# Ledger of designs, part 5: VH-VL binders against Probable pyruvoyl-dependent arginine decarboxylase (pdaD)

Target 1, 139 residues: Probable pyruvoyl-dependent arginine decarboxylase (pdaD), of Prosthecochloris aestuarii (b4s6j7)
Amino acid sequence: SIFPPQCERISVEEGLKSLSPGEITFAVMARNSTNEHGRLIASSIGVALPADESVYGYLSEHHPYGQTEEQSGEYAEDLAATMLATTLGIEFDPNKDWDEREGIYKMSGKIINSFNITQSAEGQNGLWTTVIACAVLLP

## First folded at step 8 (VH-VL; framework fv_temelimab)

Design a8 (from H0 with heavy chain F102Y L105Y)
Fold by ESMFold2-Fast, scan of step 8:
Structure a8 (fold): chain C 139 residues (1-139), chain A 121 residues (1-121), chain B 106 residues (1-106)
Amino acid sequence: as target 1 above (139 residues)
Amino acid sequence: QVQLVQSGAEVKKPGSSVKVSCKASGGTFSTYAMHWVRQAPGQGLEWIGAIIPIFGTAAYNQKFQGRATITADKSTSTAYMELSSLRSEDTAVYYCARGLWYGRYSYFDYWGQGTLVTVSS
Amino acid sequence: QIQLTQSPSSLSASVGDRVTITCSASSSVSYMYWYQQKPGKAPKAWIYDASKLESGVPSRFSGSGSGTDYTLTISSLQPEDFATYYCQQYGSSPLTFGGGTKVEIK
């Protein structure tokens, strides 16, 4: 699979860079991959944050045995975006926020709590297993 | 409509380097991957590597790692591929091609016209 | 790396013939794509996700397969179908292409 070197997988115990509550605009981009045998599916999303924060993260999901990466990817993208929006206190609508041409979710809103995607992932009863974080500027 | 326009043909001596450009117009540049693929005369397609401009991160086929450098300039919507230590076996048409870096739509949906690089003494 | 083997390397067929070309992967792939390349031109996206036709591709083309074995079929060959067809896998680095199948009209 093609993956940015700076965005290597980290365990769920390690968190993303903490952000203070405030106004934020970000874009969510999705990525699908499988293990080498194509059996257990991992899907991830990239989150690009404002330039002054220069951070983005991946949220990885391991789906139950028997799902394909295509099925996992579509489901994981929608779940990850919904979980992130809920955690940040941002209203999210996949029919309006997903830009098919650009392949990204465009979201804006006010963060009501510290940004913490790992706690959100743990609360989903095993839907998400890892988080990857690295620095990137918004497009 | 998306269009990729590449720089013109080059003739190089063994041991030199070449830098090919690929300028994108129409559509989004930053969030797609820009791939580089070559084709030697009468031969098949070979993937060199790719860059995702929003991340500024390039990935390479191990065969070219250390010789190939792929970069992007978001302000001009232009991707570049530089190949160093050229040898006669590097004579090929070099293509840039765009694709999503994720999911089932990661196929190369638009291609540049190709740049012929000839390496001869 | 995943090796893709296409068969046959070339074929000659008459207008109206059914043509099938195959692509075999050394291990299971995440996605399989097909490209059409005409002499002197860049490849064109043709089939994505093993079986889905790109916009503008005639309905006489179809793709099928999963796991390690994939096929591209032309149900009734037309003169404009003269080209080399390449399969390509995505999901395992490095990205790899098959050797190509050249379709010539006899």
Scores: ipSAE 0.006, ipTM 0.546, lowest interface PAE 12.0, mean pLDDT 69

Design k1 (from K4 with heavy chain T28K, light chain R91G)
Fold by ESMFold2-Fast, scan of step 8:
Structure k1 (fold): chain C 139 residues (1-139), chain A 121 residues (1-121), chain B 106 residues (1-106)
Amino acid sequence: as target 1 above (139 residues)
Amino acid sequence: QVQLVQSGAEVKKPGSSVKVSCKASGGKFKNYAMHWVRQAPGQGLEWIGAIIPIFGTAAYNQKFQGRATITADKSTSTAYMELSSLRSEDTAVYYCARGLWFGRLSYFDYWGQGTLVTVSS
Amino acid sequence: QIQLTQSPSSLSASVGDRVTITCSASSSVSYMYWYQQKPGKAPKAWIYDASSLESGVPSRFSGSGSGTDYTLTISSLQPEDFATYYCQQYGSSPLTFGGGTKVEIK
């Protein structure tokens, strides 16, 4: 299953000084994973978002409560590849270019607006006041 | 087999610059950032900065901002670290080390052998 | 900047001893890694994500911890374990290391 986006607030300055290169802004999607002790850990996949809110609706509909993390990862990777190809003019094949579905990608970016989620497997409700934009880049 | 090979030791005068190279072989070069870490004699490890060659941009520890320049040549799988305005306290062994720019973030799984830079009159 | 404090700075131990070294962060960190360094050599990757042993690291080594407090333990010290051990965080930039713990022959 998927869980509320676990995007950590960081300063813009901190983000610029991390190992994330560049100035591209992307929203994040989160999915659950477990470590070898069976505890949930956060994994984030960043996707490019246009100004149009219809993309937020699309992502929400394709990652509903109860969907497996494999299904959520598949949609996020396809969207990231398509949006990066559209934005950067690069032709991608997600089946060839995506090597690491569980990767966490961060670049210099913006803190974007809050996201409200009511279907959490662990907490039942979540309200995220800010999220970190991150980039997903193909090999 | 992954190997990082650094350039040889250098003796420099105060106020000069030094440029150290690190050539990577083996592994998936595109998945990694190349980091630079130094160690003064008898002291601990200090992070200088890193470059992610696939993106062409570098990040620096603020302490070295303006003096350190980290570059990479993807065609030769070689990273470089140049440090300017050298002072006696810059005497150290300088290491390159690779770390993923995704996944297991900034874990240095392979290190170069180190380059001793001595700053003396 | 996150500061890492290792304790002790050095210790003397005999073969077969249990050795415990600690690494305390000034604020919560996302990741903690450990490296082993022998005199005149580059550091070697040793433990990642607080508790996972690098390939080839003997099972007598273990790591534990979360948040701000982390520990490396050697259950039965062997001659090849005499080295300096460094912790490293990836919670925020700049990347920082602890001051090192030197494990010496008694």
Scores: ipSAE 0.006, ipTM 0.524, lowest interface PAE 13.6, mean pLDDT 66

Design k10 (from K4 with heavy chain N31Q L100T)
Fold by ESMFold2-Fast, scan of step 8:
Structure k10 (fold): chain C 139 residues (1-139), chain A 121 residues (1-121), chain B 106 residues (1-106)
Amino acid sequence: as target 1 above (139 residues)
Amino acid sequence: QVQLVQSGAEVKKPGSSVKVSCKASGGTFKQYAMHWVRQAPGQGLEWIGAIIPIFGTAAYNQKFQGRATITADKSTSTAYMELSSLRSEDTAVYYCARGTWFGRLSYFDYWGQGTLVTVSS
Amino acid sequence: QIQLTQSPSSLSASVGDRVTITCSASSSVSYMYWYQQKPGKAPKAWIYDASSLESGVPSRFSGSGSGTDYTLTISSLQPEDFATYYCQQYRSSPLTFGGGTKVEIK
């Protein structure tokens, strides 16, 4: 996929965390002008995306046994985009808002792109998937 | 096209430290783990550790814990490996290599050209 | 720590020969990875996920195995294949390599 320029400059201060099977952790971060980062709870609302800023969602998920790496990745991408959109107050449907040509989600004047998918060594009953999703204004 | 370019050869005295750099271009530096591997003359490959630049998280082979420090500068797409308290047995070619943190489909798909570090009295 | 043992440590072969090298793990791993290294050069990704050839690797190469025992085979050795081959596990930390198998001209 092509990633928006605003999504290229992100840092995450916390390392990857292990979760129980079926558990999901989501956090939202916004970049600021001083290169510092804040973290917002996934359930937090009132986040406004300025024209020149990016908002990032960090999702870690332990997938149940029997899912392939592809299935786990696709599910985590949809979930990360959905959680980020929810935090931003955007109505979002991954089945409708997906743009096949661009490989991104387009909705409500914003685009969401999942660009950093890491899948960790598997435990006995699943694998770990971490996704970074980025939301920017629709051009 | 992904390219990893390492700093030049170093000659160091016992007890000193060395810091080797690895600059990435043509790919997504932040999104992949950067690993460090060494190879003593005529010997095999030995994993030192890795960093995931986007998270700032580093992991080390316990053999090097306390002596190796792996860092990344995301603004310059450069990873660093510093090794302290050098001894003659640290003489080796040091490679950076791109890969994933862990995973069943993971491997080191791109490698730097290597940096020879010679430790001599 | 998962220890990888390669055999043989070295072999001499002629162009056109069938070459087989093995990698044995001290505990079960789901997959194995192979690298080719020529003198004075960095290792090059060669076979991933036990049996999948990296882009540009000739079809005379194949990988197989499961559990603790893995094999790299060259069906008809060519001059450009003379190199050292390393296996690697990516299942657990620390990441480990086999001792290498040097394929030399007879």
Scores: ipSAE 0.006, ipTM 0.505, lowest interface PAE 14.0, mean pLDDT 72

Design k11 (from K4 with heavy chain Y32F)
Fold by ESMFold2-Fast, scan of step 8:
Structure k11 (fold): chain C 139 residues (1-139), chain A 121 residues (1-121), chain B 106 residues (1-106)
Amino acid sequence: as target 1 above (139 residues)
Amino acid sequence: QVQLVQSGAEVKKPGSSVKVSCKASGGTFKNFAMHWVRQAPGQGLEWIGAIIPIFGTAAYNQKFQGRATITADKSTSTAYMELSSLRSEDTAVYYCARGLWFGRLSYFDYWGQGTLVTVSS
Amino acid sequence: QIQLTQSPSSLSASVGDRVTITCSASSSVSYMYWYQQKPGKAPKAWIYDASSLESGVPSRFSGSGSGTDYTLTISSLQPEDFATYYCQQYRSSPLTFGGGTKVEIK
């Protein structure tokens, strides 16, 4: 059976220390919106997948300079789901595949939990970074 | 830095159950899978199953499915393996081992000292 | 399930000899992992991702291979290398180990 994914927040330093550089790939996407400093809202997501029969993602997220967690949370959820789907070769539309009752994303029979940003990330060069670790189990 | 400490040796009767613990210290308990492997006297290594504590997800070797239950308590950084309906052929040293659950570096980088479980009547 | 066959099951060699241990998988795996186990002790991580030596492993050890065939080589056997060596795949469940190769120094 298909199991709902689980996600837990950890610091970027803690999470990235557990991976070699060769195990992570990044995608950066900017939405057509600006914060009060005139910068585009963007998130950076890294994914590393094991070779076993299950699929696990280790996701890192960067908050753009001057953006609050609340303001970037909506984009972070869409970007995380989109990047994971892209990495897995799954077609995904966050607007269509969001299930409001369950608070989850559906994509090609797989379920990805949304990423609710609840913690402040440590700032580096005017950016905040947060690591989200997720697992997806497939039949 | 990382150390895995297992519970002490057990002597059990056929048909009973045993529960072995593995306490992790150092490193991040949440970011790794905890595996269970056994070795009968003079024999090779056999994988029983694993749990990813951060997700509460357990996976089992089909040979042990229905008899083995693997759990974790994140608050105490302790993983458990319970094996029921014990038979004499279950006599073995049981090891816990830490592995990465993601990426190509997935291997058992740290091992517990082992717990001898003897099943005899 | 992926079966791993190690060859030989045991060997005796003299100090200074080149020792080769093979591990063959019943289907393709991307990587192989090797463990060293000494009598009465837990296995110790030795080689990961087919060819990368774990920290503290002497440079006389090497690993190679791809697909279904993998090899662990000791270029100049030393007394402290007496042990049983196991290969392991992490490609699919259940995780499996080879039967082990016992290396005895003459």
Scores: ipSAE 0.005, ipTM 0.508, lowest interface PAE 13.7, mean pLDDT 66

Design k2 (from K4 with heavy chain N31R, light chain R91G)
Fold by ESMFold2-Fast, scan of step 8:
Structure k2 (fold): chain C 139 residues (1-139), chain A 121 residues (1-121), chain B 106 residues (1-106)
Amino acid sequence: as target 1 above (139 residues)
Amino acid sequence: QVQLVQSGAEVKKPGSSVKVSCKASGGTFKRYAMHWVRQAPGQGLEWIGAIIPIFGTAAYNQKFQGRATITADKSTSTAYMELSSLRSEDTAVYYCARGLWFGRLSYFDYWGQGTLVTVSS
Amino acid sequence: QIQLTQSPSSLSASVGDRVTITCSASSSVSYMYWYQQKPGKAPKAWIYDASSLESGVPSRFSGSGSGTDYTLTISSLQPEDFATYYCQQYGSSPLTFGGGTKVEIK
């Protein structure tokens, strides 16, 4: 059977070290200055699933945080889009801007890379306050 | 139908603390942060800070850093804002308002009714 | 911090008039939102992303602008439009509001 997500509050250093292939992790990070103060950047790390199905498919199927199937799909899409948009300083509206195949592709590659780039840049400034990490384990 | 219901009016002495509550109903915390905004009598709106209840992560306007503490109780869908070391200048209506923490970021689609806090000797 | 300046601070106009209020930011902003507040009540969401009307907002309202200059326009003022209108930026900490524009209807 699949285990429910395990979530914990971790340091920024521990969050950076959790960027490992083959794991599902959600990290929510708060910035305390610059244009990102009061915003949260969320990121997903790759899993041992086919690249095109990645974190989006797994998250949607397992209805994290008690969401319905429809809500889980929308949540994963919003999360992925917000990770990319926040990293790039742009707004993304999933209802207007999403294509199903493109969304899955972003989850399997570019958004994970954007997370790594953003975390590295922010770590250099010492502006991060906290990370909430949630891991989802495969059976 | 989404509703944000706040605790009642408070009268406090200078130097004391006040804690205002905001109970959310008819919506989920998963997409929303709870923000706190105040308005002094006859004046404009001022952002205090926010919390994302599902994660317990809070952010503050630096003006209130060290005096404001924003918390949430997920089991009761209630957010709290505590302000310490009160001064007469803190007399205001305090609002909670929800905003997305992803998507339409910090657009306050629903507001509580407001809580009047009066700081007077 | 980004400062938002609204002008005018107050105005008085007749039913049917075209009303324009402005919101000027001290530096370029990423997002601009507008709220309507009636006396004794909490603000209401009104316009998001500079130009998109909230559900239920009459079509006589419109928003426009980019960079540092934004406007809210009422094409034909009605009695129920009596209120104070506030702009709010999202893009730089702290979140800030304009000083408000009070619209009085004769």
Scores: ipSAE 0.000, ipTM 0.523, lowest interface PAE 12.7, mean pLDDT 66

Design k3 (from K4 with heavy chain N31Q)
Fold by ESMFold2-Fast, scan of step 8:
Structure k3 (fold): chain C 139 residues (1-139), chain A 121 residues (1-121), chain B 106 residues (1-106)
Amino acid sequence: as target 1 above (139 residues)
Amino acid sequence: QVQLVQSGAEVKKPGSSVKVSCKASGGTFKQYAMHWVRQAPGQGLEWIGAIIPIFGTAAYNQKFQGRATITADKSTSTAYMELSSLRSEDTAVYYCARGLWFGRLSYFDYWGQGTLVTVSS
Amino acid sequence: QIQLTQSPSSLSASVGDRVTITCSASSSVSYMYWYQQKPGKAPKAWIYDASSLESGVPSRFSGSGSGTDYTLTISSLQPEDFATYYCQQYRSSPLTFGGGTKVEIK
């Protein structure tokens, strides 16, 4: 209910190995998310949003494995907003007022929140990760 | 490590224009906003504007909108700031500085050495 | 626009003193950045995201704060700390800086 009906859900069996570069940029970020106790909360999560090579390069440089939950969350929102704006062909200037960008951030949050990032009950099972594809701004 | 190198000092007459350059080396030029900040003698820092090279879009402090033009040449990793209709109060050191371009700006992690622009008759 | 007010505008202190500089925003900002500027030089990134020290910044420096009120503290002032310190918000355009606090060593 939090994202449009046209968004497609896909399930991946393990890790980031089967994801394309565009998918892997967000998957790496989401995988590095931690819970309130500083522990990884997902085996792998990805987003099937287009991302150009410059976005992939930036993620690889600035979001290495082992980020804190707060750092991962902040960066995930910023990257998801940028990818969503690019996908929709929207001019996106992060230097403009928050109000001008709030719609993009709200939709990015809905995309992130559509994932099940719950840690597996057995702690090491990678077969319960869900990936969402969503390319439209929710009203 | 990223390095920002600016053009040399300029002396200009009132009413003229000045164009300052900032060449980036190392790092990722395409994914960073290049900002321009000035500092008049003995005064604080004042943000002029920025350009996001990947989108080709510039944002300006309203105080400078109409007089400042910020551009970038991605092929040479160089940003430019042109200020027109110069007045004596435009005498300042002009800095370029980089910041993250997506989401919230993180900080100005690298700065150029500064370009002194003197406006006098 | 978000206005940043720094206090004091200047201070004189002795080597070994504890120095506290404050920065107050006219509206809530999630984070604050601090820069150190020595005479004749470009500003240098010093503290980011309110409390994180840039690489190479001595551990005697610390930052704290949230919402509208932020502080930069030097636990034991050294001669090389003579500088003007500026706070900066990144939440909204236009980007704004505080007026600066000049730290003069006696």
Scores: ipSAE 0.006, ipTM 0.508, lowest interface PAE 12.4, mean pLDDT 66

Design k4y (from K4 with heavy chain N31Y)
Fold by ESMFold2-Fast, scan of step 8:
Structure k4y (fold): chain C 139 residues (1-139), chain A 121 residues (1-121), chain B 106 residues (1-106)
Amino acid sequence: as target 1 above (139 residues)
Amino acid sequence: QVQLVQSGAEVKKPGSSVKVSCKASGGTFKYYAMHWVRQAPGQGLEWIGAIIPIFGTAAYNQKFQGRATITADKSTSTAYMELSSLRSEDTAVYYCARGLWFGRLSYFDYWGQGTLVTVSS
Amino acid sequence: QIQLTQSPSSLSASVGDRVTITCSASSSVSYMYWYQQKPGKAPKAWIYDASSLESGVPSRFSGSGSGTDYTLTISSLQPEDFATYYCQQYRSSPLTFGGGTKVEIK
């Protein structure tokens, strides 16, 4: 994982205790096409991947966005980051928010309704729950 | 080939509500947001809001917050936009349009034919 | 809210003329898109991601720009280019459009 180990062990409730309706800084793990977290993100948005298929492999074979094979890797990473940003209602710019040295997306924005997010099944168990918790610890 | 087909024209009284539908066919509903945009006669384009059907998440222009409700039925690939407390200035052609909900391909690649909503007493 | 200002609001030009339409954003944007709308019709996707032409768009059209300043250029205006052109940003909610530039052919 790209996040420090302590970050991944903070509950969504602990992370969200630091939020009032307003600003939070987010960090989103890079979603390299073959990793487990990329597959989890695809699954969470209802993309059924074939057995043993990576997100990159799926996008390279099917090209649902008309993209090239090289762009499929970019889309796997952008899809994971944009899913989190869109779900939380925050601004996201992959060109500006990508930190190449750390291999993560760093972003900031307002969480409009943190209470409802906490009550969702995704908030309790999804990958983005850990990202929200980690946001409190990242500069 | 993707096609978006909207419900027919409506004439409404001030204070009432209107619900416009947009049925998608020929492509996947799964990876796209469905957006609603209106255009008053002789005026420009105004974004009302969007829904990402796979998440059930809707986003709204603050101007329409509390009056607009955008929903989707994934089983019929149909999105809906309901606008309440209608006034004469709500007279417009209402369009649905699809776009990817992420990245550089988020542009509105297909549009419905438009639904004229006339609000008059 | 990011405001998009298009200039000019309207123009008249002759067939064969070079036409430039500008779109200025009140703050830096990630993506800029252009749509063509003919009278009585829905808008049509025209240019995405500042400079990429949608399938079927004639090569006389081009887009450029970054940050806050974007342009759409028609190198040699044709009669079928009569339309209103709108820019649109996807940086932040609400999504916003420019006021439109109406292109009329003399």
Scores: ipSAE 0.007, ipTM 0.555, lowest interface PAE 9.9, mean pLDDT 70

Design k5q (from K4 with heavy chain T57E, light chain E54Q)
Fold by ESMFold2-Fast, scan of step 8:
Structure k5q (fold): chain C 139 residues (1-139), chain A 121 residues (1-121), chain B 106 residues (1-106)
Amino acid sequence: as target 1 above (139 residues)
Amino acid sequence: QVQLVQSGAEVKKPGSSVKVSCKASGGTFKNYAMHWVRQAPGQGLEWIGAIIPIFGEAAYNQKFQGRATITADKSTSTAYMELSSLRSEDTAVYYCARGLWFGRLSYFDYWGQGTLVTVSS
Amino acid sequence: QIQLTQSPSSLSASVGDRVTITCSASSSVSYMYWYQQKPGKAPKAWIYDASSLQSGVPSRFSGSGSGTDYTLTISSLQPEDFATYYCQQYRSSPLTFGGGTKVEIK
């Protein structure tokens, strides 16, 4: 598994459960590359949803890109990809192929490479949302 | 606007199978689960199962495990529910409904019009 | 399996009445949702996350509750409110609905 032990793939059944305080469930998209030593450098992009806050919730509520509610999920995924790439020092290139690691992952133990974004919508400037990513960076 | 349009009513014999379709238009399958819920005449709502189309994996109410198969075709934006080994108590209106697959916004925000499945000899 | 028990199963009320419907879960749930269903129609999303009204739902409706006990209240019943109301949990598979409360004209 390219993901650390605290990031495990879960079933759709588990993914359909409501989040409890402190629990995180997310969809993962991963970009894989190899370093000079032929080792896998894996980044995963998750839209993490603790019970009382989420990237999807923020985008659906505020529409900072003028998007519809249906598009908020797409923008959350794209935003997560961009933020993960920025956090790891990897430029996100939407024209490159992604090595997709499809699935639902559950974060356990600790957050890896969490980061905050500030988004603005009319009347909502300065609000923060948190995106959690699972990442494995190999030397 | 999102609209869910289901296939037409069906009459089936006991022991046969039925496959109901649900076509989504105007929206996306990203971050949404497509759920199937049934309602027998004069009765309440019963959850059958769901699929998250982007992952292609389905989850089922144990009561329907082994009889229900839920699938999705992303190219046609269509979800399907097939129920086998039909018996008279399977007579019901079958609904598809969408909801986010996680979080507080997981409520079933759009529903199909319903498909009446009658199982009779 | 989380069982949802709604009370009452039916009630008769007059326009202008205050109506309260309860939903009790067999174990604690994180999210509770309410749906309104009129005869011959699909259910409509009505209240989500215990207390948030779906767009288009009149302000006379309110939801409250946490843990195992939740309520839907109509402060002043109107003719268009006569329907069956269902609670639903999204905490644990299988997803379950309450048995429904039918609000009828007295």
Scores: ipSAE 0.006, ipTM 0.541, lowest interface PAE 11.9, mean pLDDT 68

Design k7 (from K4 with heavy chain A58E, light chain E54Q)
Fold by ESMFold2-Fast, scan of step 8:
Structure k7 (fold): chain C 139 residues (1-139), chain A 121 residues (1-121), chain B 106 residues (1-106)
Amino acid sequence: as target 1 above (139 residues)
Amino acid sequence: QVQLVQSGAEVKKPGSSVKVSCKASGGTFKNYAMHWVRQAPGQGLEWIGAIIPIFGTEAYNQKFQGRATITADKSTSTAYMELSSLRSEDTAVYYCARGLWFGRLSYFDYWGQGTLVTVSS
Amino acid sequence: QIQLTQSPSSLSASVGDRVTITCSASSSVSYMYWYQQKPGKAPKAWIYDASSLQSGVPSRFSGSGSGTDYTLTISSLQPEDFATYYCQQYRSSPLTFGGGTKVEIK
């Protein structure tokens, strides 16, 4: 897998069952990016946390403020892409450089060695999502 | 039940460094960031930075970038904030505070008692 | 940097008074938090997510607001409420606090 060993793909049902107030069990959505030569340069995972209502909506189909499941997923994915670009110091265009590999992942332990949280994460409707980038640079 | 206990007051000379400790007890370590906030006498609150111990990730206010270093020792549940090149303007009470590192519950729910750092010649 | 402006910077009030404190952000924020600080003490979490009271906070306190404008209200001021109140945003780094509103006894 191009993702670190701590990023395990799980079913949506398993991820939803793991979401509980007061405990951090979270689901992660993953995307890949490629450089201009078509080589995979990075993969990112957006972290969906139990206290974030937009993500609860995505996983449970109970969407806050009338958001669709797709909109909740798009917020997390855009945020993951932004955090990955910031962490790697690269510019990319999600419409051109993104090779989508969507999935729900369970994360355990440390998956990023030197990630600095320089900005708070935010969803479009005022809900917050934390982004953890599982960055794997391929040649 | 959750307590944050900080090291004692310090008096330092300009140009020196200070390292303040914050020991956490009574709660889980995995879900929180440890934040550092200071308050100069008669002034408001100013965020210095934070560490998420489980990930080893740090965040800093640009005002303190290069002077502040935040570390954590998970085995002792202790966070540290070291501030170098001290100036008289750094005289303040320094607080550690716990918060979830994410989302709407990221308010600072528990605070240490504060450590007075006085910088004078 | 998101700047938080609190109004008023200080106020004098009597027990039983209704007190209103405002916090205005330089750009829209999602989460606003309020802390109570008494002289010589560390701040205490007071209101989170604009309107939710921290456990142990008396029901005479309330918070409201969205976007850029937020308010903390004390419906009937009590002696133990005399303190400085700070708002805080968690939308972007650096995390910032308002300048504080000191609630003093007349």
Scores: ipSAE 0.000, ipTM 0.530, lowest interface PAE 13.1, mean pLDDT 67

